# Ledger of designs, part 19: miniprotein binders against a7ua95r516to809

Target 1, 294 residues: a7ua95r516to809
Amino acid sequence: ASLSLLSISDLVPDLQFIFFWMSNAIEILYFIQQKSPAYMQTIELMDDKAGSKESLLSATISANEEAMTILEEVIMYTFQQCVYYITKTLYVVLPGLLDCNPFGTEPSSEQCRRAAGVCVCAVCVMPEAVRRVVSVFQTTSDLLQQYQVHSEIQSQMFAYLFFFTNVSLFNQLIDKGPARGWFQRSRVLQIQASVKILLDWAKGAGHNHLAQKFFAKFCSTVTILASPPQQLSQMSWKALCAEHPSLKPVQLHRILTQYQLMAELGPLPIWQPSSEDEAYIYRTVDLLESFENH

## First folded at step 3 (miniprotein)

Design S6
Fold by ESMFold2-Fast, scan of step 3:
Structure S6 (fold): chain B 294 residues (1-294), chain A 80 residues (1-80)
Amino acid sequence: as target 1 above (294 residues)
Amino acid sequence: SAEELRKRAEFLIRLVELLIREAEEKGAPEEVIELLKEALELAREALEALERGDPETALELLIKAAELIYEAERLLRELG
């Protein structure tokens, strides 16, 4: 399956149906919650000559309780399906973000001249790979707004999408970074600029708090790798752990080792792990992040 | 509210028809296709109940249809 076969645009019709169903289930749930008291009051006001009123009330309460449970399950299921298809698309496009150069794609002088008086060059330097990722987030936002999905559910969806993006980018950088040259300082600065485009989009979309929370690990990694040697060498292991609490000891040690090699900082280790963390540095099972957060 | 339920029933009918087509194209197990076809029938019955002026029965039928759709998808994940 090529990248074109997994485009977010190709999934929009299917996603529209799932979002529409989710919205429908939420509205039916709301209808039951709002109208049930009025209906129950109507039954209570009826003359009870045959004792049927008590059994009708009991049956209505039971039916409403079961209906609400089923609707909640449907809402949860449709949410999970949306997340599944959207993250599957993200997984395909995210590696490109680590391999693109937002500074290298300068628009032609003709393109800049056609937009005289407007800062078009800043938009024109967005790499295709970054645009594909932003397109997935934007399409998701558009669908949530089109079907008037509650802000709470919108927040939950972007929380998971940002969580997924962070884990995917972190794992790829740590696992494949050395072989791909991604730990070279010039490449790290390019990655940092690309991530800033995603974070700026999130801020503009009203999700700055979620982005800050869920991108913490990847942002810490990129921040360390982009740090000047003079600044980083002045920090102890304990100070680095304190500034980057999202990183596990094995992850921080791997990042610093790569930094030391690329910056040619000499044969002696500048950053010595604490005795408490030393055992965990050799646990390869803790190096990569899990996509499971419950 | 009756107009809202009608729109919901019409949407569910369209959704289930698409899910049946997709399941058949992918070679899904017969038990999954049968669950989806039962859900389609319940959704159609819900629309008929609304036409008769019985929104309570329509709501009950739509909830049952949704349950069958959920079970069909759950079974596909379990078998896949």
Scores: ipSAE 0.000, ipTM 0.181, lowest interface PAE 15.8, mean pLDDT 75

Design T1
Fold by ESMFold2-Fast, scan of step 3:
Structure T1 (fold): chain B 294 residues (1-294), chain A 83 residues (1-83)
Amino acid sequence: as target 1 above (294 residues)
Amino acid sequence: DPKEVVELLLRLAEILLEAARLALEEGDFEEAIELAKLAIELIQIAMEIAEKYGTDPEVREKLEEILRKAEEILKRAEEELKK
């Protein structure tokens, strides 16, 4: 089977089955954990006529621990499969966020744009690209609720999905941004507005804390790129690092270099890394973020 | 109740076995092997509990049937990987 599923709707039947298995495995694990103490106490209260009580107790403990290990493996496997299929779908739709324009011409809002320079209000239309990403998150939330998956596992699921989204968007922006013109102020403001729609969805879904934590790197990047040149040029390297702790020195340096080039500004102060940061940058060589948790 | 634990393990093993069968049909032989092995381990634990604490003969028969099916899927998936 080599067919690629790009739509979340196409994945729903497979995801329903996997979430069903995960929910059942969690319920069975919980049942064993809850009932094991009472079961063990029943054995302990047994008459030890055959001298087998200790052997029976030991065997029961071993069997329970083995069953729990297998159930934990099933839960981890089904969780990883859900993450795999959902993130595969996200990876295909996420680049669209960097090219879409949430500031539609209808209904045109001169007041909003003129007052703020950026319209991130409810008047912004949701682009199809943003709707596709939101649909993936909403479908995931709906399935987790339908199968009554424990809240801690739901939180872990969205923590990873937000982490994945953040890394994917950051890497796309850094790797392809210069060639695509994404560092131009007007496009950065469009990206900022699109990301706000995702963050607003996360807040509405009860995942505001997770979104704030796991989108920090991409949000810092967009914030820097949206900053006025006058403001940015007055900040030292140390001050910029302190204001954006989620960014590695090599990432911050790359962003600032691209910002200077794309902004078509006159001569500006060059933001030079400290000796300590410079040594780290040139030793590490890593610019793009890993999809593995750090 | 030990019988309740055996029934829950049996139900989970049935789910894993169905997943292994579907993986085998889709040509995902490595996944079929892993799922079949998990089903076999779960059934072996259930059978050990059933032997020590007693169980309904019908449940014992179902455990043996599922073990046989899981072993067959494992063998078939392993044979496909050798090709």
Scores: ipSAE 0.012, ipTM 0.255, lowest interface PAE 8.6, mean pLDDT 75

Design T2
Fold by ESMFold2-Fast, scan of step 3:
Structure T2 (fold): chain B 294 residues (1-294), chain A 83 residues (1-83)
Amino acid sequence: as target 1 above (294 residues)
Amino acid sequence: DPKEVVEELLRAAEFLLELARIALEEGDFERAIELAKIAIRLIQLAMEIAEKYGTDPEVREKLEEILRKAEEILKRAEEELKK
């Protein structure tokens, strides 16, 4: 029972079919939209001998709206199916980002022996876990380009994939981080570097705006945890809230508490929540993010 | 043009039905069911539009033939999924 059985490459044939359906449905929808004005103009120029012109016009509008509605449902359905299979694959590979070291540890002697050179080993900096995540995004991008899917639909797909990735990584870090040691400074810096590789990929792919928007919560979390103790201790609760508006009070409080425990510096200043936020720092139901887009 | 809309919906349904057949042959029964259902919905819409504006007998026969094929694929995929 290997994780390789859940590889994105195993889903490519199925994804190709779904993208093909979506692309064809979009083209047919576009054809109907382009033909509708010409037909409506033809009806308007007709001689209305029996008072049927308005009935024909109304019926034509209704028929075209019904056709467009069903094609939009087909497009939405195929979009949702693509997202389902892609996110299912992402869910399996994403936790690896929190455990990998992108700064390069000495590779196994077997890897260096195969490389047959020190220079080759030196350039092997991307962890396998990061490569797997990037491969999912790259394969998605390649399929969207292969089937010439409009840029707006491509943007909607990556918006959801980035949203999903952000929620998955944030929840894993907050929920399992303390037990896994992920809140330790050295581990946080490794996580920050791994996330930067993913964000750099997004920027290169033309999705920088989407990445900045949908990774805000996880990026804020990692930024706080990577902050030097001297810098962080000088910031008030109000200043931290203003600098990290994506974080809910309970989330910010949990992050700061973990920072204090893992810094091994002794007691840091207590970040006192505002009176308005105090009640919300104890709402554990708000700690983890929902996979439902709000 | 409603007549052109009917012809495009028919073409889309034929295309989806061919993909459903391929999915069925590859053992992806869930996908074959999803595709066949979408094809049926498109044909039903095309038939409703054809009733409002009239259509050629050949187009009517083709809509009915494709609907029968889509329902057959759906039934076969559902039976395979139960195995």
Scores: ipSAE 0.000, ipTM 0.297, lowest interface PAE 11.0, mean pLDDT 76

Design T3
Fold by OpenDDE base, second read of step 4:
Order: sequence, then C-alpha cells, then structure tokens
Structure T3 (fold): chain B 294 residues (1-294), chain A 83 residues (1-83)
Amino acid sequence: as target 1 above (294 residues)
Amino acid sequence: DPKEVVEELLREAERLLEEARKALEEGDFERAILLALQAIILIARAMLIAEKYGTDPEVREKLLEILIKAAEILLRAEEELKK
C-alpha cells in the first residue's frame, strides 16, 4: 500500500495487539521483580530433606533471570514496533501541518471517534491538517491508557514521538521552506498557529513539559521567522543565540539568511556571527537534525 | 518453519502450565513457580517469533492467554508461600 494511504486507523488493530502484549509483559516483569526475592528466600529456608533444595533454588534463579531477560526483550521489541508504526503515520500527515491555513473555516466532517454523532470537542474543531496530526497522538494516548501501559513507558513513547515530529517539521521547514514560501510572514503565522494548537493539545493531554522540551527547536525557528523585521533587525547574533539556545549556529545563520532574502533586507552587520561561531556556520552537516540522536 | 516452532513452543508451554497447576494442587508451590517461569520463557520466545514472521491471530491470543495463566500461577503460589 502506498504510504499516502496509511492512516492511524488502519493500524489500530495491529497496535492494539502490540500494546496488549507490551502491557502484559511489563506487568509480569514487574511481578517477577517484586516477588522473586521473597519466594527465593522461602526456598532457601526450606528443610533440605531430599538434597534437592540447592538444585531447585539454582533452577529457580536461572529461570527467573532468563524470564526477566526475555520479557525485557519483548518490551523493547513491542515498544520499537509501536514507534515504527506510529511514526510511519506521522511521516504521512506532518507535511500537511506546514501547508495548512488554520484560520480557514473548514468544517471537520469527520465524526469524533469518542462520540456518536457530531462532536464539538477541541479536536473536531481543529483544521483538518492539524486534526490528522493530533489524531495520531490522541490514538496513541488512548491505546496506552486503554491497555494501562506503565507511565514511564508512556512518557518515553511521547518523548520519542515529539522528538520525531520536531525533527521532521524542522528539517522540512529548513530544507523546503524557502522554495514553498513557508518563510513568508503570512505563512509563518499560519504555521505558528497550527503548532500552537498542537502544543495546546499536548498540554491538555498532560505532556506539556515533554512538548516544550522536544519542540523547542522548531518553535524557536518559527518564533524567529514570525518576528517583525523591525524587531528582529534590532537583535544581535549573540542575543539571538542566547534567546534560542536550541538552535545550532549553522541553523540560526541559515534562518537569518533566508529571512533577509524573504524580507528583502540587505546584509545586517548586527547578525554577523561571532568569531567563535564563524567556523560553525559553514558546518552544513549540522544544519538538519538527525533522527538517530535520540 | 516459524509457525511450527510457535506451535511447538505453545504445546510445551501448555504442558508446563498443566504441571504447574498440578504442583500447585499438591502444595509444591516452589515447583509451581519454577514451572510457571519456564512456561513464561517459552511463551515470550514464541510471541517474539510470531511478531517477527507473522502468526495467526488466534495463536497470538492463545500465547497471551497462557502467559496470563502463568502469571496467575505465580501469584497464587507466592501467596501460599507467604502463609
């Protein structure tokens, strides 16, 4: 099936099985970890009536260790599979977030999965492109809760998904933004509004800290691009570096250069990189974010 | 054949669970724990194979059911050992 046709809804049955398996594996692992010391002590305290106590203890220890190891592998594997499927759906819907106009009155014709009939929930009133992205996250959240997945695993899942989303959006904006006109002020304001809706959802879902942390780079980029020329032209390179520490020098330099071109500003001496950063602004390898750095 | 391996692991896990249940009924709680842990090992291996190569949903559900039953035996045996 073409990647373009893959929706999160199509993956729900497979994800349900994986989440169910993952949750049960976690629960059993936790049980073994918490209870194993107690029953091992019980075996140790048994009367050695048949000379079999040591053998039983050794076998139980070995089986316990092996079971824990395999369960950890199961948890890791199922986690990776969930991330794989979910990020695949995000890959399809994320580009739409940069092209959408959130100020348009497009009625969401899709029924909220949580309600029979027309729902007026915050997700249902979102622009379609934003709603599609939020739907992936919401479906993930709902599945994690439905199967009572451990809170730490939930946090790790969302951390990675936000990381992936930030990298994807940032790289697309930097790479394709100039050619697609995403650096134009009107388009930037649309992107900013769309991201705000996503961040508000994350806040409402209890993931505010993670969202703020992992979207920092994309948000910084959008904030700079959304700044009026009159304001941004008064900020020095050092001030911008200090205000946007998530951006590497090469990234900030690229953003400012493209901003200058878009705003038809001549070279601004105030945006000249420091002597310390001058060597780094040409490191094009550091321009785009890597998906492997998580 | 991955399917045959999963089926074999499933059968062996079921055998171990039955022995674990018998041990539990006989009051041999330590042996019940050992047998249940061994069943968990086999089921977890089978599930990894099933996910990697694809297996019938019914087989997957059965493996998970056996895993839960193994955990129940562990819990019951542990509770009895604390008495």
Scores: ipSAE 0.194, ipTM 0.684, lowest interface PAE 1.9, mean pLDDT 87
Fold by ESMFold2-Fast, scan of step 3:
Structure T3 (fold): chain B 294 residues (1-294), chain A 83 residues (1-83)
Amino acid sequence: as target 1 above (294 residues)
Amino acid sequence: DPKEVVEELLREAERLLEEARKALEEGDFERAILLALQAIILIARAMLIAEKYGTDPEVREKLLEILIKAAEILLRAEEELKK
């Protein structure tokens, strides 16, 4: 079976069942946590009839603790299953975001920033590839709201999804970007515009803070690659590290090397790593992000 | 056999649910709370096994139904204790 045929809508029936279980488990756990001190006290205050009170109290304490423990396990399991199925769907649709053109033509960097802001808010029809990604996030939001899942769990869900999206896009761009032409200025501006549509969706959905936090690495990468040569060439290695703290030295060095090649800035590196950072630049194991580093 | 374990947990949870309902009707709210908690534990265990190893859709729906009914008894018993 082709992974390209996977759709978030195909998973909705299974996700509905899992969200229903998660919602009920959360509500029951919350009830037990809030009410158990009161009903335990009531049992303790009841008259002892042939020693039955001590047995009932002991059994209730045991059952209360076991119920809370198993319900927490159910919540964790259902949360992990939702994340698994949703991220599996995202993995299939995310690469398309790097290949789509939201403008039909190649805009300038300044025009792209202005146009992307306006288009994200009001005026542009969303590219199909971006729409597929937004559809996954919107369907997840709709299900969380439909089953009245607590806001803290909703925030944790989107934190995971944004983390996954950031890692997937960053790794795809860094690993496959040179061969796919994604570091060409015109393509970077298209990627930047597409990402802004995604970030605008997150802002509209009430997740702006999470999006800012978890998309920092990919946004830094695209910001650097979209910078005009005149502006970027005036920045030192130390200044770039300070503006982009989410990027590891090896990652920043790779990005700047690609930028220099695409912008034809000359045969020698303009941006020299500090002596302190040089040792870390050759740790290629740190180039790509881990999906398990959270 | 995971299927057999799920079915046994379901049967025991249904028995506990009926005893909890009877305790609630008899005004034994303290016992109704204990029995409802025990039913919830068994149904939650059955759900985790059923999802991990697979089971019939009808059984999965019945597990959720019994969970909700047990929770309703727990809520009603606690409410009555506060009266």
Scores: ipSAE 0.729, ipTM 0.939, lowest interface PAE 0.6, mean pLDDT 82

Design T4
Fold by ESMFold2-Fast, scan of step 3:
Structure T4 (fold): chain B 294 residues (1-294), chain A 83 residues (1-83)
Amino acid sequence: as target 1 above (294 residues)
Amino acid sequence: DPKEVVEELLREAERLLEEARKALEEGDFERAIELAAQAIFLILRAMIIAEKYGTDPEVRLKLAEILLKAIEILKRAEEELKK
C-alpha cells in the first residue's frame, strides 16, 4: 500500500542532493565553455611584471581545462547515481504492473456501484501498482524540473528508464507469464491497458518519441498476445517478423508457441512455420533481454 | 547587488577551501573532494555573476587564484584516494 511512498521517501534526500550537484556541474561546465575566454582577455589586460602574466594565464587555462574534466566526471557520476537509485525503485514496483486490473474499482468503494446499473459516479481509478510506477517517473520529472536540468540530460535519463522498464516487463512476461496466466486474453487486455497509462504519461511529459522507441519490444509482445488467433494464422512468418522488427525471431517464436499452448478447447492452430522458417528461428539465440544492452 | 554577492561567494569559497585543506590533512579524502568541489562551484558562480554585471580586474584575478588552489586540493585528494 505505502510501498511507493516509502521507496520515494527513502530516495528523495539522496536524489535531491545528487540532482543539485548534477545541475550545478552542468551549469558551470556550460559557463566555462561559453564565458571563459572573457576572463582570459581580462588577464591579458593586466600589466605584466617579468612574465608573471603569461604564467598566470597559462595556469588559468590549465585550471579551466581541469575544472571541465572534473565537471564532466561529476556529471557522469551523478547521472549514473540518479539512474541507479531510480531503477532500484522501479525494479521493486514493476512486477505489480503485470498483476493489476486497471478496469477494477476500489474494493472499499460501495457508493454508486451496482451490478446491473450504470453508475454515473463510477470512475476509472488508476491501479495502485500502476500509480507506483507513474509516481517514480513523475518524481524524476519533478526533480529534473526543480533543479532545471538541461533537456538533453532529461531525455537521456528517460531513455534509460524506459529501456530498463521495457526489459524488466518483457523478461518477466516471457519468463513467468505462462505459469502466472498472463498469456490469457483477459490478463493481456489488462496489461495492455496498464501499459497505455504509462505511455499516456510519457506523451503528456513530452517523451512520446522515447516511449515509442524503448517500449517497442514489450508493446509488440502485448499486441501479438491481444491479436485474434485467426489473424495471426493468416500471416506468413516473414510478414510477422516484418510487423514486429523489435522482436528477435526466437522471441517471436516463443510468444507464438506459448499462445498456441494457452489456447482453450476448440481453437485452430495459430501458426505453423515452414522448414525454412524454423531454420531462421533456430539461427537466432538468446531469449531474454540483457540489462547491459542499450 | 552583484558586487556584494560576488564578495560573499568568494568569502564562502575561501572558508570551504580551508575546510577542504583540513580534511585533506586529516586523511578524510572524500570530504576534502566534496568541500573543494563545492568551493569550485561557488567560485565559478561568482565568475558568471562577475561576467554578467562586470567587476574589477583585481577581483577577477582573485577568483582565478582561488579556483587554482581549490583544483590543487581536489587533485591531491583524488590522488591520495587512489592509493
Scores: ipSAE 0.006, ipTM 0.259, lowest interface PAE 9.8, mean pLDDT 74

Design U1
Fold by ESMFold2-Fast, scan of step 3:
Formats: C-alpha cells, structure tokens, sequence
Structure U1 (fold): chain B 294 residues (1-294), chain A 95 residues (1-95)
C-alpha cells in the first residue's frame, strides 16, 4: 500500500498507546505539584538531628525538580509523536479539500461511521475529501477524550493541528493554485464552502477561538478571492492590509494579482503596495509559509 | 548507536520514575510502612542519577569521545537495573 492510502484509522493503535502514556505523565506531574508542599511542610515539623532536616529538605527539592523535568520531557516527547503521526496523515488528505465540490450531488459515502474516533454522529452528507479531514480531527478529539487528557494539552494539540492545516492549505493554494485553476471564482466558492465545514466542526468541538486564530491566513486569502469585484475595487491597499493583517505584503500582492487575472466583470483597479511594503514584494522566499516550530 | 542507547536509557528512567510516583500514591492510600517509601525514594535517586549520566554521555559524543560515552551509559544502565529491583520489592511489600 502507498502513502495515499494512509488513513487516521491505521494509526489508532499507536496513538492510543502514546496518548495513554501522555495522560499518565500529565496526571503524575500534577500529583507531584500538589503533594510536594505537604511533604515539605511535614519535614519542617521534624526534630532537627544534626542537620538531618535541612539535608532531607534540600534533597527532596532537588529530587522533585528533576522528577518534574523528566516528566515534562516525557510529555513533550509523546505530544511531539502524536502531532507527527496526525499531521503526516493530514498532509496526505488536505489537498483533496481544494479539489472537491461541496455543492455537488455526486454519490458520497452515506452516514457516519461510529468507530474509535471516526464520527461526528449521524454526519450530514459532505464531500468525501472534507469528511476525511474532519475524521482526522474527530479521531484526535475522541482519543484525547478517551484518555482524559487535560484540556490545556487538548488546546495545544488543536492549535498545532489548525496551524499545520492552515499552512498546508495556504501553500498549496498559492503554489499550485494557478496551474490547478483554483483561483477561478467558482472554484474559490467551492473551497470557501469546504473550509466553512471545517470551521463549523471546530466550533462544535469547542475550538472556535483556536480555529479563528490559526486559520486566519487561509481564511483571509479565500475571503479576498471570493469578494465581489464591486466590493474589492472600492478598497485601497491600506484598507486591504488593515482587514487582512495575517497576510504578508508579498502574499497579499500575489493574491490580488491572481484576482485580477480571474476577473469576470470589467477592468479592476491596480492595487499599489505602500512604500513600506515594496521591499518585500520581490522576496519570493517569504511567499510560502514555514511548517517549522517557532 | 550510542546516541540511541542514551535516549533509550533516558526514556526507561522516565518510565521507572512514573511507576515510582504511582506506587507512592498507592502506598499513601494503603498506609504502607516507612520501608516502602524508603525503597521508592532510593529508586527516584537512582533514576535521576542515571539520567545525569546519560546526558553526560550525549555530551561526550558531542565532543567526539565515544569511549567515555560507552562507560557512562553502562553505569546508567546499572543504576536503572538497581532502581527496577527496588521498585519490584516495593510492589511486593504493597501486595
């Protein structure tokens, strides 16, 4: 089997093991944080026998600090492994979202599967490509819930997954969009509808704030491309920058150039970048987003 | 490789440390005798020392000294084996 056949369900057994260890490590870290003060208070109440109390207190502080460091390393390692497996799966399925038609009546696999981590129960019919992406997010959510992973870690997990999804979709659209016809108005509206399904899932899952924050760049891009010519022609460069602060000058310029090429209705204005932004317009290295941890 | 051995020993130390913390909670719940806590605290000390030696081994490899790294990792493994035996004895006393 090829990489294109990789699905989130194939990773469930490995992810279950890793989430189990992560959950245990987090709980133990919290246990130490809560119990340590009581133990140290007990030491302070002990009779002092030739400095034994001070020696024990010092040793306990040192041991506690090292224990916390090791637990934090275990938590970080297991978190990194989960992110790696999940994003590897996302990378394979995300490009399909840019090609699907959520307004179509073509047969799509009907009804939700209810298995470890697959469902939104009784799912509404949606394009298979969108359903595969939603399934990755839903499976992740189900595993985090199954192993009772603390909400703070859940939020960090989805922050990273949304960041990864945003970067992947943005880079695909900007880099391959012209050749694939993705900047055509009808295709942009299809992409917008598909993305709305993902955002609606995130809202339903309690991650609306994270989705709004980490999808900002891709959402801004799609919003500009889907804007009516009448509306967009009335906006200055400054106004567009203010409305879409997540976009770098070179990115905004590329998007507006594509919009002009795909315009259906009459001539459009030529948007001039500010003098402050001109220096970045020709820096192609800043066009695509990085997947690297910052 | 020696780097992989160091990483594996650090992971094993972390696993043993998690086990010890679980056993301390169980010992408190059961009102275990002081000896059980003494065994578990000693196991923590050995696991921490093993991590320190494994980190020193990684630093020796960074400097191009694999012989020192090998010696440090051997000592780290011995400490972890001792910690594991103390944990087993604590588990036995908690039955």
Amino acid sequence: as target 1 above (294 residues)
Amino acid sequence: SLRKRAEELIRKAAELLLKVIELIAEAEEKGAPEEVFELLLEAIELAIKAVELAREALEALERGDPETARELLEKAKELLDEAEELIKEAERLLE
Scores: ipSAE 0.000, ipTM 0.189, lowest interface PAE 12.0, mean pLDDT 74

Design U10
Fold by ESMFold2-Fast, scan of step 3:
Structure U10 (fold): chain B 294 residues (1-294), chain A 81 residues (1-81)
Amino acid sequence: as target 1 above (294 residues)
Amino acid sequence: SKVRITIEVEGPPEVAEALAELIRILAEAAGAEEVEVRVEDGRVTITITGLSEEFAKLLLEIIKILAEVYGVKVTYEIEEL
């Protein structure tokens, strides 16, 4: 009896299978890369005056190059499928982080209190909306650890997931924030606290450097919006640009405009753009971030 | 969960033998306990023993892609040990 091979695409919806395929493809590629030099040397040492040794060497080099190319394509495909599925899930849960209150009484807080003052699980303390986001990151981390995926691939995965999260949260806040009331000071402080929970998770998971790099734009936005009026009024446009280099002029201008509208602070100082930036503060095409990091 | 895989490659002898050699390298790298290659009547048969079922499925997926690239016909049979 002869059987047909199953397609990788048939397994795409199951993250466990995708991580399994990716991990094993990486290991096979690594072993081929390590074995190839020794095997080539073995062929080179063969005594063959007919020239079949040179033919075998050429065929083996060609075969190894094709195998490595195919394995690299499998690794790339499985990596892209993981990213696609995980980011699709993140996109659904991320808006909840902007609309939750980590300072309020939550069912999780009541549950931890019912445990008679013994809380062995930090997850019970997190707001449910924040827990959903953390759960996606934790599940990804657990799968990468379970299948012993190389640390460099793990770093690349979280780099992209943090990049995606930053872009998604920034775009949601800028685009929908005015209608949702998210620029109100009390709501900004709630968002800041929720983001800190995510950043603390990333630090605990060993991804502090990646989190600092890829969350820079959203963190800058929240930091400005959470700034006391006395502090913000003492800063010039140039000082704000220097302190928040991740923000484009149009983005900074929009953030400061929202701050002024929501703060109800009376007369705020006018943040005059630099001569270099004046042409860019109205470039609406640059307002929202691209998921392709252009 | 350990399996034995029997793979038959049909095609031009030079291409079939080159693919079989690559399959042998992949199987050994994957931790196979035994890999046997036989050439009979213009057909190359590779028998791989001692891979996990999950790892065997990955190897077969790679072999399917390789067969398409090299333009050879590959059939396989899997047996639980």
Scores: ipSAE 0.013, ipTM 0.285, lowest interface PAE 7.9, mean pLDDT 74

Design U11
Fold by ESMFold2-Fast, scan of step 3:
Structure U11 (fold): chain B 294 residues (1-294), chain A 85 residues (1-85)
Amino acid sequence: as target 1 above (294 residues)
Amino acid sequence: DTYEVTITIKGPEEFIRLLAEIAIIIAEVMGAKVEEVKIEEKDGEFTVTIRITGLTKEAAELLARIIEALAKKYGLEVTVEIREI
């Protein structure tokens, strides 16, 4: 069972057990995939018994398919359990990233270490809230490597964790940002710096492609909100849509509306949606992202 | 019908421990019950005996086939006995 609030360190023993079983199931699956063709060929080479040979081949195929199905279920189940516990931890720590200040952190007495492409030193320290998020990713990476989980599964794990992080941060910023002051320019620049620390960690860990793909929506949002008014006011609605294809019309409209309010811009600039996009701006069901598309 | 599978693996401690753990996870995924896991050392060789119940005949034969194939891959001596209970 799990408590309401868990740190990643509290989950390590459970995660170690689950990753151990996942790794073993993958290895068994791979071995059976290599071995089953040889057994089928052995049956096919039998002579004299047309009916019995076909029956044995059919039974062998059925038995191998059953074994593969069972192992795939074990792999999927253990993957889902890991994702569940890790994302539950992420959900709790992610909002802190929107409130931390990487430009105002106090020096942490002689931390001189490089980890996963991130340099930590006495003068430059990672904010505690960002450190907690990075710790979840780093611990996950360490466990996957410790139990020698196949690289394809490792990539799928981080694809989902980045997808989850992107959705969580985007939804928090869009839904709660106005009330929390997160759309103020100074706060947006702090958020941008914190996100860069996460992206730098991902790059150092060999997941740059996945990070670029799955963080696109939140990165687009932060990029727009951090843009100087002079630069943003020169872009048409069409140009903004083309530069930020990950954003739905209603999402882009909400972001621009918040930018206009927080930057204290007058009636200009007016970002007029295309006639085709105008209908989608009022579809509130499309404003927040779903966690269910995986 | 329910069947009992008894798996006996002989070899170096590290490899028989790994294969035993693999056998246990396969049995549990198949809805079977692991009744006994016994490890013994004699004459410098390790032997693990695993007793599993609650399997259909087809499931018992499949489990035996998987374990025997894995044991061959790791160069271990294995014996699997299936009986109706």
Scores: ipSAE 0.005, ipTM 0.192, lowest interface PAE 10.7, mean pLDDT 74

Design U12
Fold by ESMFold2-Fast, scan of step 3:
Structure U12 (fold): chain B 294 residues (1-294), chain A 85 residues (1-85)
Amino acid sequence: as target 1 above (294 residues)
Amino acid sequence: DTYEVTITIKGPEEAIRALAELAIIIAEAMGAKVEEVKIEEKDGEFTVTIRITGLTKEFAELLARIIEILAKVYGLEVTVEIREI
């Protein structure tokens, strides 16, 4: 049967409507905030009876606060709707990042060695799967620019989209990775190269600081899994925790366990959890990230 | 689809003028067109009618709510009618 994926372009008409709504609500809110003091000053200068002017001022303050509250609710609602539709599209296309090969063909041991030992990025091609994810981010950026949405709100949106992407990719890799073979070294190097393409897009779009902040967990995970056995085996648990502070003890332990299985390494004392972390390593309830907790 | 919003305000001249000016400012900020503003006096009572076009249903409803809240503050009688054009 045919494989059908959601396209961000299919959602553009609906997103344009919501972005237009959000942009106008933001402009009205800022206009009221800027003009409210001048308007109240006008009331104070009116030649009214004593008492009636004071009552009007108090009532005007209350009404302006109510109007601003309604506008803030509209802004929040439209923001949530944009995030909902965009993340729904991302969720469908993101798993493709874990299965694609940015090196063009099935990687040979030679290609993997060259990428790891000679070049940080040997031959980075934008696979269709990566292009689909980038298209979602680019379309979002284009719409925010088209409707002149304030830079702070634009930053908040990309912060959430990067957060969502990080959680989605991390959970997919940890939960599905063993069954899908994603912890094999050749696959990890492919994943690392694909993620680099995505991060390079974010840097070019002016969102480098957000990408560094919100992709930290997934980036730490692929960095550890891509590390040579010689290098990783010489790092203590404490050193790994310090280098990868975004990872919870149970997450770091699971990653290292998968690394040992793939590298055919036996138990190493060097990866023994600290006494303080030992109690938390077996809390599987904390293994996967929540989309609700950020 | 675009909508027409008709705002009718009754009350003292100074208060209706202030609310009308604020309504126009808000509508223009929303990207709407103010098609008509007329002020009538009858038996010492003033009425202003403002006709606005170019809004989606959602923004027409938002404008109506904002104006109704402001009218309550001014102690003015306001009616807002929204119609698809």
Scores: ipSAE 0.012, ipTM 0.276, lowest interface PAE 8.5, mean pLDDT 75

